# VH-VL binders against Lon protease homolog 4, chloroplastic/mitochondrial (LON4): the designs that were tried, part 46

Target 1, 223 residues: Lon protease homolog 4, chloroplastic/mitochondrial (LON4), of Arabidopsis thaliana (Mouse-ear cress) (q9m9l7r79to301)
Amino acid sequence: VIALPLPHKPLIPGFYMPIYVKDPKVLAALQESRRQQAPYAGAFLLKDDASSDSSSSSETENILEKLKGKELINRIHEVGTLAQISSIQGEQVILIGHRQLRITEMVSESEDPLTVKVDHLKDKPYDKDDDVIKATYFQVMSTLRDVLKTTSLWRDHVRTYTQACSLHIWHCLRHIGEFNYPKLADFGAGISGANKHQNQGVLEELDVHKRLELTLELVKKEV
Short names: E, the ipSAE of ESMFold2; O, the ipSAE of OpenDDE; V2, 0.75 times the mean of E and O plus 0.25 times the DockQ between their complexes.

## First folded at step 18 (VH-VL; framework fv_mosunetuzumab)

Design g8 (from q5 with light chain K36R K59R; at its last look DockQ between E and O 0.78; V2 from the best seeds 0.00; counts 0 for: pae E 2.4 > 2)
Fold by OpenDDE, look of step 18:
Structure g8 (fold): chain C 223 residues (1-223), chain A 121 residues (1-121), chain B 112 residues (1-112)
Amino acid sequence: as target 1 above (223 residues)
Amino acid sequence: EVQLVQSGAEVKKPGASVKVSCKASGYTFTDYYIHWVRQAPGQGLEWIGWIDPYDSGTKYNEKFKGRATLTADTSTSTAYLELSSLRSEDTAVYYCAREYDYGSGDYFDYWGQGTLVTVSS
Amino acid sequence: DIVMTQSPDSLAVSLGERATINCKSSQSVLYSDNNRNYLAWYQQKPGQPPKLLIYWASRRESGVPDRFSGSGSGTDFTLTISSLQAEDVAVYYCQQYDSYPTFGQGTKVEIK
């Protein structure tokens, strides 16, 4: 898959993410992918903090444009997200996150675009009837409800959630069970104000219960 | 009723490829992983890989990487296994199987009837 | 890969008697964080695909008779048929799903 670097936030499964791609070769490659039966790329968070905190949007874009090939692969996290290419308009690309990926090797010999071989990741098996995980699930739900009552900021993030709750988050949260455990964990993390490292930690956690616990800690900070 | 119906028996020469189909019915095709397992005559079961029909995500047994290709057609609710560079050792009954629940673990509640693939010179 | 080894390879038991099949994994399939054993048991009759009997080492699948039971933890597991019936003649397989799924070689259960 084509590896797309993300400077500020990892792509959480179930979320939309607009990105700007200035490199015409990368854009062309993405367009080609859309024509094929598999309109997917890999989205990977940059490891570097300096580019996200101190640089203007323009500077960040410039840095991304300069990162190619082996240099780029060394600066991105190994675990990313399978990203469906939803649309391409000019330089704007809309990505939809699906599942975690792990880079196994660099495939492209050329510097641009970066193409990688990936393993598709799956959550660790869990017992949905386990009382402990259920309890954590409900804690997350309860906390999210509290946060949504107090903060309007989350409404904008909810609009980008593609899965079970496209219309009204309150309707979704009212019906306990609309979110399965992993989806709730992802949702909570995705709408939280957590930094990119914390979000990356959630993305990399394949234990669903542990992921819920991480999410719970993140959403508690929003209350 | 949940059903997985596989294509008929195949006879192939060494070096050839075979494509086995598995048509699913009685449930939402994109809500469950499909796994492929084979069984050589008189032998145990061997896992080949899984596919998520929702996003076409796949994972393969290392033994089959490069030779096995899993695909899914959501329009027909059909999963496919293609195995290339066939060898005599690939002679087996191939099964598609539905994962018990999405994300619950790699154990299987429904199986196809199996497809015998015979590789002989 | 986790290697699954069953014992015995074949078992002849009289009708109404107890049948015991053992399964050993080369490494533990117990996940310590949730205290679940990632182990399943299947029944396979001639010309048919495997049928799920037990999952998470001891949980019976719906519709499975109560004479079937799974036990064990870590690396050692047992499938027990408390009272063998004629319809229980089959090959039984254990399977771990802690990592890539792997199966035992099977145990053939026959009537003595």
Scores: ipSAE 0.839, ipTM 0.916, lowest interface PAE 0.6, mean pLDDT 90
Fold by ESMFold2, look of step 18:
Structure g8 (fold): chain C 223 residues (1-223), chain A 121 residues (1-121), chain B 112 residues (1-112)
Amino acid sequence: as target 1 above (223 residues)
Amino acid sequence: EVQLVQSGAEVKKPGASVKVSCKASGYTFTDYYIHWVRQAPGQGLEWIGWIDPYDSGTKYNEKFKGRATLTADTSTSTAYLELSSLRSEDTAVYYCAREYDYGSGDYFDYWGQGTLVTVSS
Amino acid sequence: DIVMTQSPDSLAVSLGERATINCKSSQSVLYSDNNRNYLAWYQQKPGQPPKLLIYWASRRESGVPDRFSGSGSGTDFTLTISSLQAEDVAVYYCQQYDSYPTFGQGTKVEIK
């Protein structure tokens, strides 16, 4: 897949994310990918360092424009998200997140745009009959219902979710009850005001119970 | 009732490819992974890979070194295994299997009936 | 890859007696965070796909007779058939799912 660096927030499965791609070579490769039967890319959060954390978004974008090949692959988190390329309008590309990926190697023929081989990640199996994970799941669900009823801050975030939940708050309250454990964890993290490190931590956590616990901490901050 | 119905037996020459189908019914096809497992005559079970029909995510046993391709067609609720560059040791019964529960384990209680693939000259 | 090794390869047991099948993994399949052993057992009769008996090392699948039991932890596991019946003649496989699935080579159980 084409590796797309994300400077500010990881792409959470189930969400839309607009990105802006200034490099014409990357845009052309994404357009070509959409024309063929491969409308996917990998989206990977940029690693922090002192320079990146302190710089403006313009400086960050300039640095990302300069980073190629091995320099770029060393500056992105190895766990990211399989991204469907939903649309391309000028420099704006709309991504839809599907599942976690892990980079396994750089494709030796590709330096610009960076192309990588990936493993498609699968959550570690968990025991659904375990009372502790069940309790965590219901606590996340209950907290999310409370937050969505009592605050409007997260409602714009819900609009970036790909399912009917994004239409109206009371539809969302109904649909949360239908979410499986990993979907609930991802949904809660994605609509929260969590910083990029917290969201990257949720994305990387393949233990569904631990992912729910991380999400629970994020959603409790509003209640 | 969950059912997985596979395509019929096939005879192939070395170097050819084969595509086995697995039609699912009785559940929401995109909510469960489909795994493929094979069994050579008189031998044990060998896992080939999984596919998530929801997003076409896949994982393969390294033994197949890119010879196996898993696909799914959600409009027909059918999973496919294609195995290329066939060798005589690929002679086996090929099974599709649905994982037991979503997120509960990579083990299987719902299996297709099996498809015998024979590779001979 | 986690290699699963069963013993014995073949086992003959008198009707009504106890049959014991061992399975050893090349590395622990106990996940300490949830304290679960990622191990399953299957029964396979000729011309049929495998049938799940046990998962999480010791939890019996619905509809499986209670003469089947699983035990063990970490790297060493056992399937026990407490009172062998004629219909229990089959090949039995262990399988780990701590990583991508791998199976033992199988143990054929027959009536003496």
Scores: ipSAE 0.560, ipTM 0.804, lowest interface PAE 2.4, mean pLDDT 85
ESMFold2 (binder alone), look of step 18: mean pLDDT 92; pTM 0.930

## First folded at step 19 (VH-VL; framework fv_mosunetuzumab)

Design i1 (from g6 with heavy chain Y54E; at its last fold request DockQ between E and O 0.83; V2 from the best seeds 0.81)
Fold by ESMFold2, fold request of step 21:
Structure i1 (fold): chain C 223 residues (1-223), chain A 121 residues (1-121), chain B 112 residues (1-112)
Amino acid sequence: as target 1 above (223 residues)
Amino acid sequence: EVQLVQSGAEVKKPGASVKVSCKASGYTFTDYYIHWVRQAPGQGLEWIGWIDPEDSGTKYNEKFKGRATLTADTSTSTAYLELSSLRSEDTAVYYCAREPDYGSGDYFDYWGQGTLVTVSS
Amino acid sequence: DIVMTQSPDSLAVSLGERATINCKSSQSVLYSDNNKNYLAWYQQKPGQPPKLLIYWASKRESGVPDRFSGSGSGTDFTLTISSLQAEDVAVYYCQQYDSYPTFGQGTKVEIK
């Protein structure tokens, strides 16, 4: 897959993300990928350089313009997201997140854009009927429903979810599916206003119960 | 009622390829991973890989990587196994199998009837 | 690669008597974080696909008779058929799913 660096937050499965691709070589490669009916790329959060979470977006964008090959692969997290290239309009590319990926190797350091081999990750099996994980699931569900009772800023975050549910969070919960623990964990994290490190932590956690616990912590902050 | 119906038996020569289909019915195809497992005559069971029909994610047993390709067609609710560069030791019954919902297990509650692939010269 | 070893390879048991099949894994399939054993048992009759009997080491699949039970933890597991019936003649396989699936070599159960 083409490796797309994300400067500000990871792409969480189930969400879409507009990005702006200014490098003509990258844009052309994405257009070619869609033409061949292989409309996927890997989306990977940039690692923090010498800056904190408050670093300027202009500084980060300048780094993205200059990073190629091995320098870029060393500056992105190895766990990212399989991203569907939903549309390309000029320099705007709309990505839809699907599943976790792990980079296994660089294909060629002489190529621009960066291309990597990946493993498609699968969550560790879990007993969906176990009382402990089920209790955590219901706590997340209950907390998310409580978000509807306040004048919450979560509405901006939920509009990036692929299900149309901006004013009615329970509609999103219905579409996720009953006892779909991974999707609930991802949804809750994605709407929670979590910082990029917290969201990357959720993305990397393949133990579904632990991912739900991480999401519960994040969603509780919104209430 | 959950059903996995596989394509019929095949006879192939060494070096050829085979493509086995597995048509699913009675459930939401994209909610469940499909695994492929084979069984050589008189032998036990050997896992080949899984596919997630929702996003075409795949994982292969390293023994088959490079020769096995798993695909899925969501419009027909059909999963496929293609195995290339066939050898006589690939003679086996090939099964598709479904795991529990939402990828919660790597054990298989429903199995296809099996497809015998015979590789002989 | 987690190797699953069953014993015995073949077992002859009189009707109504107890059949016991052992399965040993090369490493523990107990995940301490959830305290679950990642082990399943299957029954396979001639000309048929395997049928799931037991998962999570001891949980019986729906429609499986009470005479089938699973036990054990870590690396040592047992499938017990408390009163063997004629329809129980089959090959039985254990399978771990702590990593990618691997199966035992099978145990053939026959009537004496």
Scores: ipSAE 0.719, ipTM 0.859, lowest interface PAE 1.4, mean pLDDT 86
Fold by OpenDDE, fold request of step 21:
Structure i1 (fold): chain C 223 residues (1-223), chain A 121 residues (1-121), chain B 112 residues (1-112)
Amino acid sequence: as target 1 above (223 residues)
Amino acid sequence: EVQLVQSGAEVKKPGASVKVSCKASGYTFTDYYIHWVRQAPGQGLEWIGWIDPEDSGTKYNEKFKGRATLTADTSTSTAYLELSSLRSEDTAVYYCAREPDYGSGDYFDYWGQGTLVTVSS
Amino acid sequence: DIVMTQSPDSLAVSLGERATINCKSSQSVLYSDNNKNYLAWYQQKPGQPPKLLIYWASKRESGVPDRFSGSGSGTDFTLTISSLQAEDVAVYYCQQYDSYPTFGQGTKVEIK
């Protein structure tokens, strides 16, 4: 897959993320991918050495433009997200996150765009009927409901969720009750105001219970 | 009722490819992983890989990497296993199987009836 | 790969008697964080696919008779049929799913 670096936030499963791709070669490659049966890329968060929160958007873009091939692969996290290329308009690319990926091999060292082999990751097995994980699940759900009812701060983030949250917050509140455990964890993290490191931590956590716990901590901070 | 219905028996020559289908019904196809397991005559069970029909994510047993391809068609609720470069040792009954609940673990609550693939010169 | 070894390979038991099948994993399939054993048991009759009996080492699948029970933890597991019935004649497999799924070699249960 084409590896797309993300400077500010990892792509969390279930969320939309617009990115701007200035490199014509990368754009062309993405366009080509869309024509194929599998319109997917890999989205990977840049490591701290490659991007700082204090960096201006312009500076970050400049850095990204310079990072190619082997250099780029060394500056992205190994775990990212399978990203569906939803649309391409000019330099704007809309990505939809699906599942976690792990880079296993670099296919092209010198050629743009960076292409990597990836392992599709799956959550560790969990027992949904376990009282402990169930309790955590409901805590997350309850907290999210409270936050969504109380503050509009997360409304914009909620709108980026691919499922029935974009039209009205009420729909979102209704539907979150139907989310499975991993989905809820991802949703909570994605709408939270967590920094990129925290979000990356959530993305990398394949233990569903632990992921829920992480999410819970993140959403509690917003209450 | 949950059902997995597989395609019929296949006879292939060594070096050929075979594609087995598994049509799912009675549940939301995209909500469950589909696994493939084979069983050689008189032998045990061997896991081949899984696919998530929702995003076509896959994982393979290393033994089959490069030869096995798992795909899913959501429009028809059908999963496919393609195995290339067939060998005599690939002679087996191939099963598709559903993983209970999303991410619950790689065990299987529903199985297809199996597809016998015979590789012979 | 985790190797699953069943014992015995074959078992003949009289009707109404207890049948015990053992399964050993080459490494622990107990996940310490949730204290769950990633182990399943299947029944397979001739010409049929395997049927799930037990998951999480001891949870019985819906519709499975009470005479079937799973026990054990870590590396040692047991499937017990408390009172063997004629319809229980089959090959039984243990399977771990802590890593890539692997199966035991099977135990053939017959009526004595």
Scores: ipSAE 0.883, ipTM 0.935, lowest interface PAE 0.6, mean pLDDT 92
ESMFold2, look of step 19: ipSAE 0.707; ipTM 0.853
ESMFold2 (binder alone), look of step 19: mean pLDDT 93; pTM 0.947
OpenDDE, look of step 19: ipSAE 0.839; ipTM 0.913
ESMFold2, fold request of step 21: ipSAE 0.684, 0.711; ipTM 0.846, 0.857
ESMFold2 (binder alone), fold request of step 21: mean pLDDT 92, 93, 93; pTM 0.942, 0.946, 0.945
OpenDDE, fold request of step 21: ipSAE 0.872, 0.874; ipTM 0.932, 0.934

Design i2 (from g6 with heavy chain Y54E S56K; at its last look DockQ between E and O 0.85; V2 from the best seeds 0.79)
Fold by OpenDDE, look of step 19:
Structure i2 (fold): chain C 223 residues (1-223), chain A 121 residues (1-121), chain B 112 residues (1-112)
Amino acid sequence: as target 1 above (223 residues)
Amino acid sequence: EVQLVQSGAEVKKPGASVKVSCKASGYTFTDYYIHWVRQAPGQGLEWIGWIDPEDKGTKYNEKFKGRATLTADTSTSTAYLELSSLRSEDTAVYYCAREPDYGSGDYFDYWGQGTLVTVSS
Amino acid sequence: DIVMTQSPDSLAVSLGERATINCKSSQSVLYSDNNKNYLAWYQQKPGQPPKLLIYWASKRESGVPDRFSGSGSGTDFTLTISSLQAEDVAVYYCQQYDSYPTFGQGTKVEIK
């Protein structure tokens, strides 16, 4: 898959993320992927803090433009997200996150675009009927409901970045109760104000209960 | 009732490819992983890989990487296994199998009836 | 890969008697965080696909008779048929799913 670096936030499963692709080669490759009915890429968070909130968007873009090939692969997290290429409008690409990926090897010999082989990751097995995980699930759910009810800002975030919450917060709140454990964990993390490192930690956690716990900690900070 | 119905027996020559289908019914196709397992005559069971019909995610046994391709058609609720570069040792009954509830683990509660693939010169 | 080894390869038991099949894994399939064993047992009759009997080492699948039970932890597991019935003649397989799924070589159970 084409490896797309993300400077600010990892792509959480279930979320969509607009990105701007300035490199014409990368853009062309993405377009080609769509034409071949393989509309998937890998989205990977940059490791460095250069993309922190303190950096101007222009600086971040400059850094991304300079990172190619082997240099780029060393600067991105090994674990990322299978990203469906939903649409391409000019330089804007809309990605939809599906599941975690792990880079196994670099395939591309050229600098652009970075192409990698990946393993599709699966959550560790869990007992959905376990009382402990159920309790955590409900805590996360309850906390999320509270956050979504109290903060208009969060409603806007949900509207903008979630597949499940299209245009109405009510629709989102209705569906949140239908989420399975992994999806709820992802959802909570995705709408949280957590920094990119925290979100990456959630993304990398394949133990569903642990992931829920992480998410719970993140969403509690929003209350 | 949950059912997995596979395509009929295949006879292939070495070097050829075979594509086996598995039609699922009685449940929401996209909510469950489909696995493929084969069994050589008189032998045990060997796991090939899984596919998530929802996002088309796949994982393969290293032994079959590069030769096995798993696909799924959500419109027909059908999973496919394609195995290329066939060898005599690929002669086996191939099963599709459903993984139980999401996140339960890679064990299998429902199986197809199996498809015999014979590779002979 | 985790190697699964069953014993014995074949077993002849009289009707109504207890049948015991053992399964060993080359490494532990116990997940420490949830204390669950990722082990399943299957029954396979001639010309049929395997049928799930037990999962998580000791959980009986719905519809499976009470005479079937799974026990063990870590690397050593046992399938027990408390009272062998005629319909229980089959090959039985253990399977781990802690990593990539692997199966035992099977144990053929026959009536003595």
Scores: ipSAE 0.819, ipTM 0.908, lowest interface PAE 0.7, mean pLDDT 90
Fold by ESMFold2, look of step 19:
Structure i2 (fold): chain C 223 residues (1-223), chain A 121 residues (1-121), chain B 112 residues (1-112)
Amino acid sequence: as target 1 above (223 residues)
Amino acid sequence: EVQLVQSGAEVKKPGASVKVSCKASGYTFTDYYIHWVRQAPGQGLEWIGWIDPEDKGTKYNEKFKGRATLTADTSTSTAYLELSSLRSEDTAVYYCAREPDYGSGDYFDYWGQGTLVTVSS
Amino acid sequence: DIVMTQSPDSLAVSLGERATINCKSSQSVLYSDNNKNYLAWYQQKPGQPPKLLIYWASKRESGVPDRFSGSGSGTDFTLTISSLQAEDVAVYYCQQYDSYPTFGQGTKVEIK
């Protein structure tokens, strides 16, 4: 897959994310992927640098335009997300997150745009009927329902979710009750006020119970 | 009733390819991973890989990487295994199998009836 | 790869008597964080696909008779048929799923 660096936050499965692709070579490669009925890329969060004290979109975008090949692969997290290329409008690309990926190696002779081999990650199996993980699941669900009812800011974040959640809060509250365990964990993290490191931690955690615990801590902070 | 129905037996020569189908019914096809497992005559079971019919994600046993291709057609609720560069050691019954609840485990509560693939000169 | 080794390869048991099948993994399949053993047992009759009997080492699948039980932890596991019936003649396989699935070589259970 083409490796797309994300400057500000990871792409959580189930969410839309607009990105802006300034490099014509990268944009052309994404357009070609869509033509070949291979509408997927890998989306990987950039690692922090020493200048992260200021949120400079211009400086970050300049770094992204310059980073290629081995320089780029060393600057991105190894775990990212399989991203469906939903649309390309000029330089704006809309991504939909699907599943976690892990970079295994750089593709030989594919330094621009960076192309990597990946493992498609699958969550570690869990017993959904086990009382301990089930209790954590219900705690996350109850906390999310309370937060969604309490603050309109979280309701706005829900609109970036791809499920039929974005029309009305009532539909979202009902849909949360139908989420399986990993989906609930991802949803909670994705709509929370978590920073990029916390969200990257959730993305990287394939133990579903631990991922739910991480998400629970994130949503509790919003109470 | 959950059912996985596979295509019929195949006889192939070394170097050829085979494509085995697995038609799912009685459940929502995109909600469950499909695995492929083979069994050589008189021998045990060997895992080949999985496919997620929803996003087409796949994982392969390294033994088969490069030769095996897993695909799924959601419009027909059918999963496929294609195995190329066949050798005599590939003679086996090939099964598709569904794992239980999404994300619950890599064990299999429903199996297809099996497809015998025979590779001989 | 986690290698699964069953013993015996074959056994004969009188009707109504206890049958015991052992399975050993080359590394632990107990995940200490959830305290679950990632082990399943299957029954396979001639011309049929495997049928799931036991998962998480000791949980019976729906519709599996009470005479089937699984036990063990870590690297050593046992399938027990407390009172062998005629319909239990089959080959039995253990399978781990702590990593990508691997199966034991099978144990054939016969009457006599």
Scores: ipSAE 0.710, ipTM 0.855, lowest interface PAE 1.5, mean pLDDT 87
ESMFold2 (binder alone), look of step 19: mean pLDDT 93; pTM 0.945

